# VHH binders against Diaminopimelate decarboxylase (lysA), part 30

Target 1, 379 residues: Diaminopimelate decarboxylase (lysA), of Deinococcus radiodurans (q9rtk2)
Amino acid sequence: MSLSRHALQDAAQRFGTPLYLYDAEELDAALWRVQRAFGDARIFYAMKANPNLNLLRRYAAAGVGFECVSLGELLRAEAAGAGGERMILNGPAKSDAEYAAAARLGATIVVDREEEVVLLPPGSRVLVRVNPAMTVSTHEHLATGTARSKFGLTPEQVPGTLAELRDAGHEVLGLHMHIGSAIEQAEDFTAAFARVTELRAHIGGLSVLNVGGGWSLNADLEGIAYEAHEAARVFGAELWVEPGRYLVASAGWLLTRVVGTKRTGRNFCLVDAGMTEFLRPMLYGASHPLYPMWDALATEVWDVAGPACESGDLIARGVPLPTPQRGHLLLIGEAGAYGASMSSTYLSRPRPAEVLWTGHDWQLLRRRETPQDIWAAEV
Key: E = the ipSAE of ESMFold2; O = the ipSAE of OpenDDE; V2 = 0.75 times the mean of E and O plus 0.25 times the DockQ between their complexes.

## First folded at step 15 (VHH; framework vhh_5c3l_4)

Design T4 (from S3 with F101W; at its last look DockQ between E and O 0.70; V2 from the best seeds 0.00; counts 0 for: pae E 5.8 > 2, grease 24.3 > 24.2)
Fold by ESMFold2, look of step 17:
Structure T4 (fold): chain B 379 residues (1-379), chain A 121 residues (1-121)
Amino acid sequence: as target 1 above (379 residues)
Amino acid sequence: QVQLQESGGGLVQPGGSLRLSCAASGFTFSSYRMSWVRQAPGKGLEVVSDISYRGKSTYYADSVKGRFTISRDNAKNTLYLQMNSLKPEDTAVYYCAKDTWEYPSWGYDHRGPGTQVTVSS
């Protein structure tokens, strides 16, 4: 844990709980690790992991681009000060408004399906997304599920699609790929890269090879970077990468306060944050580090439960904690990605404030919603 | 296994300065936030200052802000506290502590034997 206990206590007093907190030192460290591992590769932050405009401004100031999957994300990148050369529009089902915005901004569009050749604005800058696991035969260990099967073109479709895009007058930069999520090892990329680099004989060189992201927090970045650069070299291409979770997850936390406890066959530590603030444990069964900010005579096993009237609203099950009491603070780690970005106003619960530790003080990034904010758009 | 050894304490006149050092061993020093904690006679423990593992983020108690400076040298596994403009209220035993957030050790349980700082005319 990188944040000071006293800074966290100060944040709870000043801003209340539940509270999202980010550490500038950790954000900078994560970006530095990617830059060190990937060298001269261009980095596009996949903002779906955490689209907070203040974080985007920090990345834009550092020269980092953005991978965007909606009109709202394109507009966030624009508001953060990114030029179109630093924007990528991706997604399998782009809207007309998204195409129009990408054209206005000069963003690079990732073509996910053959139909997009005739849907693109004139003179678009494009990459073609290839899914190396999509073949006439099945290769079960490269597939991660039905969600992956809806993304990109088969390698067999790529040469024709590139030709059609060029014939239509588009600026064809090269290929995009993304093999999955939670990638730890370079070997997870080897077969996929081999399948894609076989295309060199059919399509020639490329200006860009974008290998996506999806790296786990413990990923072998140097090994992955080596494999990615070798693949780009086969095409004579500039390497682009799209980290999301890796850049922000370990730089963010969710601070929550114990509301009370109960012992009803299991020990429940009831806290003021749950599924509406932090969906990952319920949705994915995700496990996150917990940091109690108190001590006690005994350590016992507890379930940490949120405030919702949902039996599945559990932050953690069966964790050792010093005996909690009402008012104690509990910190949930690795919450900088897919935390606030997936929060909701379910049960009409206001979204938490978000703050950044600058190294010396807290900077407010998002004020706490009021109840009235939740229905402000209702007429 | 964790070993922390403070040094640099002593008797100092009000307004004087001292520099505390803490030698660390038995753990990966550069992976942990480190703290200076003090205990004045008849008082509980007070966190004086802490510093992030890379040294880029610092905290200071209000009572010492502007007068004390925490630093670390990860190559030497050493934590420092520069104390200027010392006051009688700064009289305490000063401990170097590893900030432990891991089961089964929580908080500042890993600290050295301390070094006495006495500010008296």
Scores: ipSAE 0.187, ipTM 0.673, lowest interface PAE 5.8, mean pLDDT 89
Fold by OpenDDE, look of step 15:
Structure T4 (fold): chain B 379 residues (1-379), chain A 121 residues (1-121)
Amino acid sequence: as target 1 above (379 residues)
Amino acid sequence: QVQLQESGGGLVQPGGSLRLSCAASGFTFSSYRMSWVRQAPGKGLEVVSDISYRGKSTYYADSVKGRFTISRDNAKNTLYLQMNSLKPEDTAVYYCAKDTWEYPSWGYDHRGPGTQVTVSS
């Protein structure tokens, strides 16, 4: 781990808990790994992983574009200094406002369904999303490339849709594909890439092949990159990728404080972070590394539970921890993606502050919300 | 086997300078955060400074900020501590330490035998 315990303690003291922490060195390292593996591929950060404006500005400065799936994300990208070819609008159900914003900003629009042909702004730059109808080994909610998913066109629909788009006067750049999340092995992409490359005989060459993201933290980037480049080569296309989680997950942590313990039917380590701060454990059954920042003579099995009045508000179940006490700090790893971004104000709980370790000090990226911030829009 | 060996300590007058070195072996040096810790007579161990595996992040205790500089050469498996404007209160045994952050442990898992730094008129 790159962060020192004294830095973490300092952060807790200065900013309180729960607290999202990011490490600039780790962010840079993850990006470098992607750049090294994929070479000249164009990188679009999947903003949904973490839309913090400061992080977006860092990526923009590094030449990274943005894949956006909402008006808010488009506007965030704009605020970070991106536009034109550095911006992608994706999504299965785009609004008129999103189309309008994309037109204004010159964003590439990913066509997700045939109906969009007549909805696109005049002269749009477009990709067509292909659903390869693949079965992947991941959580159902993370599977985006299955035949039953709400995403993309069938391969059979693609040729006709491309023709209609061209006839309508749009600039058709190529294809988009995203098969899911938490993909580890390059061979998991082989079938999907084979499916999409079969279209070459029907649609001809392309300018762009966007293979999305969905890489696990332990993904074989070099292998995936090789497969992706080969697929792009079939079309004579430029390769685009859309990493999100891979870029930010390992570079972020959630720091939480033990508020107490309970020994009833199970041992509960009660912390001040829960489902409102970190939803992935509850929603996806995600397991995250835990780092207790304390020592104790005894190690026992504990459930780590948040403060929400919900039975499912558990960060972890059945984990060995040294005996916790009130005031102890617990660090949750791999929380840089879909942590802060999925936080909520359920139970009128303010969202945590976010801070960045710059190498020498902590920089505030987001102030802790007040309760009044939560109901600011209420009349 | 992890080995750390400090050098560069000695006797110096107040206001003087020393440069400590630590030779590391037996592990992938460039993969670990390294620290300088010290123990003064009658006191416990305290972290003086630490540096990340890539050398992009550094920490200094308040007592040494502006006076001490930590650096590393990963190609040489060596850690350094430049100590300027030394004070009597800097007198201590200085240790090079290999940091660790593995569940459930944190801190350092190895340190060298130490080098004596004495600041006295």
Scores: ipSAE 0.208, ipTM 0.677, lowest interface PAE 2.1, mean pLDDT 93
ESMFold2, look of step 15: ipSAE 0.127; ipTM 0.646
ESMFold2 (binder alone), look of step 15: mean pLDDT 83; pTM 0.848
ESMFold2 (binder alone), look of step 17: mean pLDDT 83; pTM 0.846
OpenDDE, look of step 17: ipSAE 0.137; ipTM 0.641

Design T5 (from S3 with S57T; at its last look DockQ between E and O 0.63; V2 from the best seeds 0.00; counts 0 for: pae E 16.4 > 2)
Fold by ESMFold2, look of step 15:
Structure T5 (fold): chain B 379 residues (1-379), chain A 121 residues (1-121)
Amino acid sequence: as target 1 above (379 residues)
Amino acid sequence: QVQLQESGGGLVQPGGSLRLSCAASGFTFSSYRMSWVRQAPGKGLEVVSDISYRGKTTYYADSVKGRFTISRDNAKNTLYLQMNSLKPEDTAVYYCAKDTFEYPSWGYDHRGPGTQVTVSS
């Protein structure tokens, strides 16, 4: 982390807690790692991971496109200054408003089901999403829970769908795939890429192969990129990728303040952030790095609990901490993705401010909500 | 095994300059934020300066701002501190520290043995 304890203490004083923090150097480093590994591949940021307009503007200025899964995300990409050639609309159940917006903007539409052939606006730019794990027959190699995915067409459906899209007058760019999340190794892609490249004999070359994202933070990007480029080469296609979490998770933190402690059989460190600010620990049982910002030896184990009246509102269980005191700061790491974007106003708690470390000062990205913001739409 | 070795300290007149170096080994130097910390006689540790892993961002304590410059050479695994306009209150043992942001501990848990800087007439 390029941030000093001094900078973090300054942020807490100026902006309050709980507070989402991002580091521009860490954001740049993550993008650079993807660019270095994938070469001339086009990068589309999956903004569902963190849709803050200021972050989107930074990516747009760097030439990065956007993968969008709703009308709101398309409009965010437009507000960030992206042209339609840098927008992808994905999703299994697109609305009429989403189709209309994609047509107006010139976005690339990812066809997820055969019915969309007749639903698309005239002259759409399209990719067809293939799920290489879906087959009609059971095979040990492909007979997994992935056959239960609601996303994409089977490889057997692809040639007919491409032909129908061309017959309907659409600009068919190629294929889209996305095999999972938290992918670490090139081998996780090998069977999927092999299945997709077998289509070459049936569908010919393509302009684009989009291999999605879903990489873990410690993924072998170079190995994955090699396999992805080899797959694209089979079709003569340019490679597109859709990182989301990888680009932002390690560049963001949630800063929280100790409200107090309680010792009732277990030691509880009570903090001002919980499930409404950061849902992942409660919802998924996710573990995130936790950094105490006071200087002492950890001699006891603590549960770090949020402020909600929910027994499951725990940030962390059984972590060694130096004895916390009211006013101490704790920092939750790997919170740049699916943190703020999944925050809520449950219990009428305002969502936190968000700030970016520029290298020399804090830039406000999102002001803290007021309570009145929460009910502004109620009549 | 993490190894940090400071050098470049010594006796210098007020107003003089010194350049401290820290050779690092046993870890991926370019992946970590690095710090200079000092301990003056009878005082606790003070963070003098720190620098991000790519060298793009820096911090300086108010007492040294404008006089000291931190830098790093990731190809040589070396951290530097250029100290100009030295004052008697800069007299301290200066430590190179790996500033890690890793659970469960955050701090200066890896330091070298330090190098003495003495500023006197």
Scores: ipSAE 0.000, ipTM 0.226, lowest interface PAE 16.4, mean pLDDT 86
Fold by OpenDDE, look of step 15:
Structure T5 (fold): chain B 379 residues (1-379), chain A 121 residues (1-121)
Amino acid sequence: as target 1 above (379 residues)
Amino acid sequence: QVQLQESGGGLVQPGGSLRLSCAASGFTFSSYRMSWVRQAPGKGLEVVSDISYRGKTTYYADSVKGRFTISRDNAKNTLYLQMNSLKPEDTAVYYCAKDTFEYPSWGYDHRGPGTQVTVSS
């Protein structure tokens, strides 16, 4: 890691806690790994992982496109300088406003259901999302490629839908597939790609094969890339990928401060960050590395608990920590994805600031919200 | 076994310059942030400067900003500290330190035996 204790302490002093931290060097390194592994593949950042405008501008400058799943995300991408072929509109339930924006911006639209054939703007550039009906090893809410998933067309629906799209005058580029997030087994991708390539006999060649993302942080990128390129080659297609979490997760941290301790039925390390700042532990049961920025003679087992009046507001359960004291700083790792992006104003808690370590100083990416910001739209 | 060995220290007059080197072995040098720390007589250890594993991020204590420059050669497993405009208050033993950012450890897990830097007229 490139961050130092003094840098982190400085950040806490200048910007307060809770505080989202990003490391420019780590961001660049993650992107480089993807670029190296996938070669000439076109990269579209799955914006939902972290939509911060400053990060988006960095990706835009690096030639990365954006996969967007909402009007807001499309507009963010536009604000970051993207347009045309550098934008993808995805989603299972697109609004008229989203279709209109996609048309205006020239975004590629991922068709998720047959009904969309008559909803698309005239002359749209389109991909058809295929649900490979796979079983993957991840949280059920993160599995998007299962038969029961709300996403994509069945393989049986694909040929007819492609034909209808072409007949309607749309530019059909190819297929899209995304089997889930935080996929631990690279073999899941192999199986999914095999399923999709079976369509070659029915639909012929394609211009584009978009294999989505969903890579675990420890994923074999080279292996996945090889399989993806082979699948694309079957169709004679250009390869598109949509990494999100992989690009930003390890490059971001959440810095939180211990506000106190409690020793009752369990030992609680009480911190100023909770479910409103970092939802993944509660929602997905996610485990994140913890880095206590203090020393103590004794190490004990602690629950790390946030300030919300919710019993489930725990960042971690049963973790060994040196005895914490009020004022100590705790760093939560792998928080660059689905941390800030999933933060809320529940309990009228302002969203934390976001800062970027540039190598020499901290750059403010987002100011800390005020309570007044939260209810600004209320009458 | 992790080994760090500093060199380049010595006696210099105020305003003079020294270049410290640290030879590292026994670990993947390019995977770790490295630091220079110093201990002056009667004072505790303080971080003088640190540099990220790729050399893209650097830190300098306020007392040495503009005067000291940290660098590294990952191909040679060597850390450097160029010290210019030295002052008497820079007198200390300077240590090369292997940084760690892994629970439960924070800071550095290894340092060399140190090299004496003395700034005196």
Scores: ipSAE 0.028, ipTM 0.470, lowest interface PAE 3.1, mean pLDDT 92
ESMFold2 (binder alone), look of step 15: mean pLDDT 82; pTM 0.842

Design T6 (from S3 with K56R; at its last look DockQ between E and O 0.84; V2 from the best seeds 0.00; counts 0 for: pae E 11.3 > 2)
Fold by ESMFold2, look of step 15:
Structure T6 (fold): chain B 379 residues (1-379), chain A 121 residues (1-121)
Amino acid sequence: as target 1 above (379 residues)
Amino acid sequence: QVQLQESGGGLVQPGGSLRLSCAASGFTFSSYRMSWVRQAPGKGLEVVSDISYRGRSTYYADSVKGRFTISRDNAKNTLYLQMNSLKPEDTAVYYCAKDTFEYPSWGYDHRGPGTQVTVSS
């Protein structure tokens, strides 16, 4: 990490807390690791992880495309300067407005269900999403209570859907897949790739194989890239990938300030951020590194709690910290993905500012909301 | 074991220049943020400048901004501080430090023995 204690203290003074911070050097390093591992594969940033326009502009300038799952995300990609060839529209329940925007922009549409064949704009560029782990759609499978993913087609549905898309006059580029989140090892892809490549005998070659993302921060990218390129080679296809969290999580932090402490059977370090700013610990049980910015020996264990009147508003439980005091700064790491993008105005709390360390100074990316911003649309 | 050795200090007149070097060994130099820290006579430690592991991000204390330049050569495991337009208040022992932003050892974990810089008429 390139950030210094003095730079972080300066940011707190200039912009207040809670504050989302990003580091340009870490953003560049994460992109470089993906580019190094995947070679000539096309990279599409899954912007749901962090859709801030300033971050999108940085990716667009680097030649990175965007995976979009809503009208708003398509329009963000356009605002960031991406051409339609660098845009993908995905999602299981696309709206008419999303189809229209994708057509206007020339985006590639990922077909998630068979019905979309008749819903697509004329002459669309398409990929078909296959879920190779999805069981054959039968009454026996559903009747046994086995849950099915809501994403993608079964392998058995793919050949017919591709044929119907071609017959309807669409430009069928190939297949899309995405096996999950927090993928670490190439072995996690092996069975899925094997099932997808079995389709070669039924559907022939493809122009594109998009293998999605979902890589953990510790992922073996070289191993995953090897397996992905081998799968693309079976089809004679260009490889596309869709990293989201991997590109931004470790390049972002949430800077908080200690409001106070209390000792009521457990030791609570109360900070000025919680569930409205950073939902991941509460929603997913996610653990994030903590960096106290004061110098003292850690002699006790603390729960770090947010300001909401909710018993579950806990950033962390049972962490060793040097004794906190009101005014101390506490930095939460790995907050660059699904942090700000999942923030809310619950309790009428304004969303935090966001800033980028450029290497020598802070650049404002999002001003802090005012209370008035929260109700500006109420009439 | 972490080894840091500063050099390049000395006596200069006000307005003069010096270039400090720090040779590093015993760790993967290119993986760590590095800092220059100084201690004036009878004073506490002051962080003068720091630089990210790839050299793309730098920080300078207000007292030296525009006059000092930090750099690193990862191939030679060496940290540098170019000090221009030196002032008497820059007189201090200058230390090269391996900085960590890691709990619970927040702050600098290793520094060298230092090199004396004296700016006097």
Scores: ipSAE 0.000, ipTM 0.426, lowest interface PAE 11.3, mean pLDDT 87
Fold by OpenDDE, look of step 15:
Structure T6 (fold): chain B 379 residues (1-379), chain A 121 residues (1-121)
Amino acid sequence: as target 1 above (379 residues)
Amino acid sequence: QVQLQESGGGLVQPGGSLRLSCAASGFTFSSYRMSWVRQAPGKGLEVVSDISYRGRSTYYADSVKGRFTISRDNAKNTLYLQMNSLKPEDTAVYYCAKDTFEYPSWGYDHRGPGTQVTVSS
């Protein structure tokens, strides 16, 4: 870990808890790893992982583009200084407003279904998303490349759709594929790429092959990159990638404070962060590393529970921790992705602040919301 | 076996300077955050400064900000502390410490034998 205990304590004191923390050094390191592994590939940050404007500005400055899946994300990308070839609009159910914004901004549009041929703005730059109909080893909600998935065209639909797009006067750049998230097996990508490259005989060469993201934190980037480049080479295409979680997950933490303990049917370590701040454990059954910032003589098994009046509001189940006390700080790792981005105002709980360690100080990236912020739009 | 050895301590007058060094061995130096901690007579251990494994992040106690500079040479497995404008209050045994940020360990898991720094007129 790059952060010091003192820095963390300072953050808690200055900004309170719960608090999202990011480390600039770790962000840069993750990006560098991707750049090193994939070489000349164009990188588009999957913004949904973490859309914080300050982070987006950092990526923009580094030459990273943005894959956007909503009007809000497009506008965020614009606010961060991106446009044109640095912007991708993706999604299975695009709105008229999103098409219009994409046209205005010059974004590349990923065609997800045949019906979109007649919905696209005139002269659009487009990719066609292919569903390779793969079975991947991940959570069901994170599997996007299965035959039953709502995403992408079947390989059989691709040639005809490409032809229609060209006939309609669009600039067809190539193909897009995304098989899932948090994929641990590099072989899944190999199989997916093989499926896509079979299309070469039917559709010919392409300008772009976008292989999406979905890399686990421990993924063999070099191996994946090799396969991806080989696939792109088959088409004579430029390689595009869309990492999200990989870029930000390990560079972010959630700092929470113990508010109490309960010893009933189980031991509960009660903290001030829960499902409203960090949804991944509840939604995906995700396990995150925990770093208790205290010592105790005894270590016991605890459930780490949030403040929500929901039985499922557990950050962790059955984890060994030194005996916690009120006031102690608990650091949750790998929270840089789909933490703050998936936070909610359920129970009228304000979203936490976000801060960045610059190497010498904490920079505020997001102020803590007030309750009034939550109902600001209510009449 | 993790080994840390401090050097560079000594007696100096107020306003003087010292440069401490710490030779590290027995672990991948470049993979760990390193710290300087000190213990003054009658006081507990306090962190003076720390530096990230890449050297891009540094921390300084308020009492030494602007006067002390921490650095590292990963190629030489060496940690440094440049101490300028020394004050009597800086008198302490200074320790080089290997930081750890992994449950269940916090702080540092190893430190050297220390080097005495005495600031006196």
Scores: ipSAE 0.203, ipTM 0.675, lowest interface PAE 2.1, mean pLDDT 92
ESMFold2 (binder alone), look of step 15: mean pLDDT 83; pTM 0.856

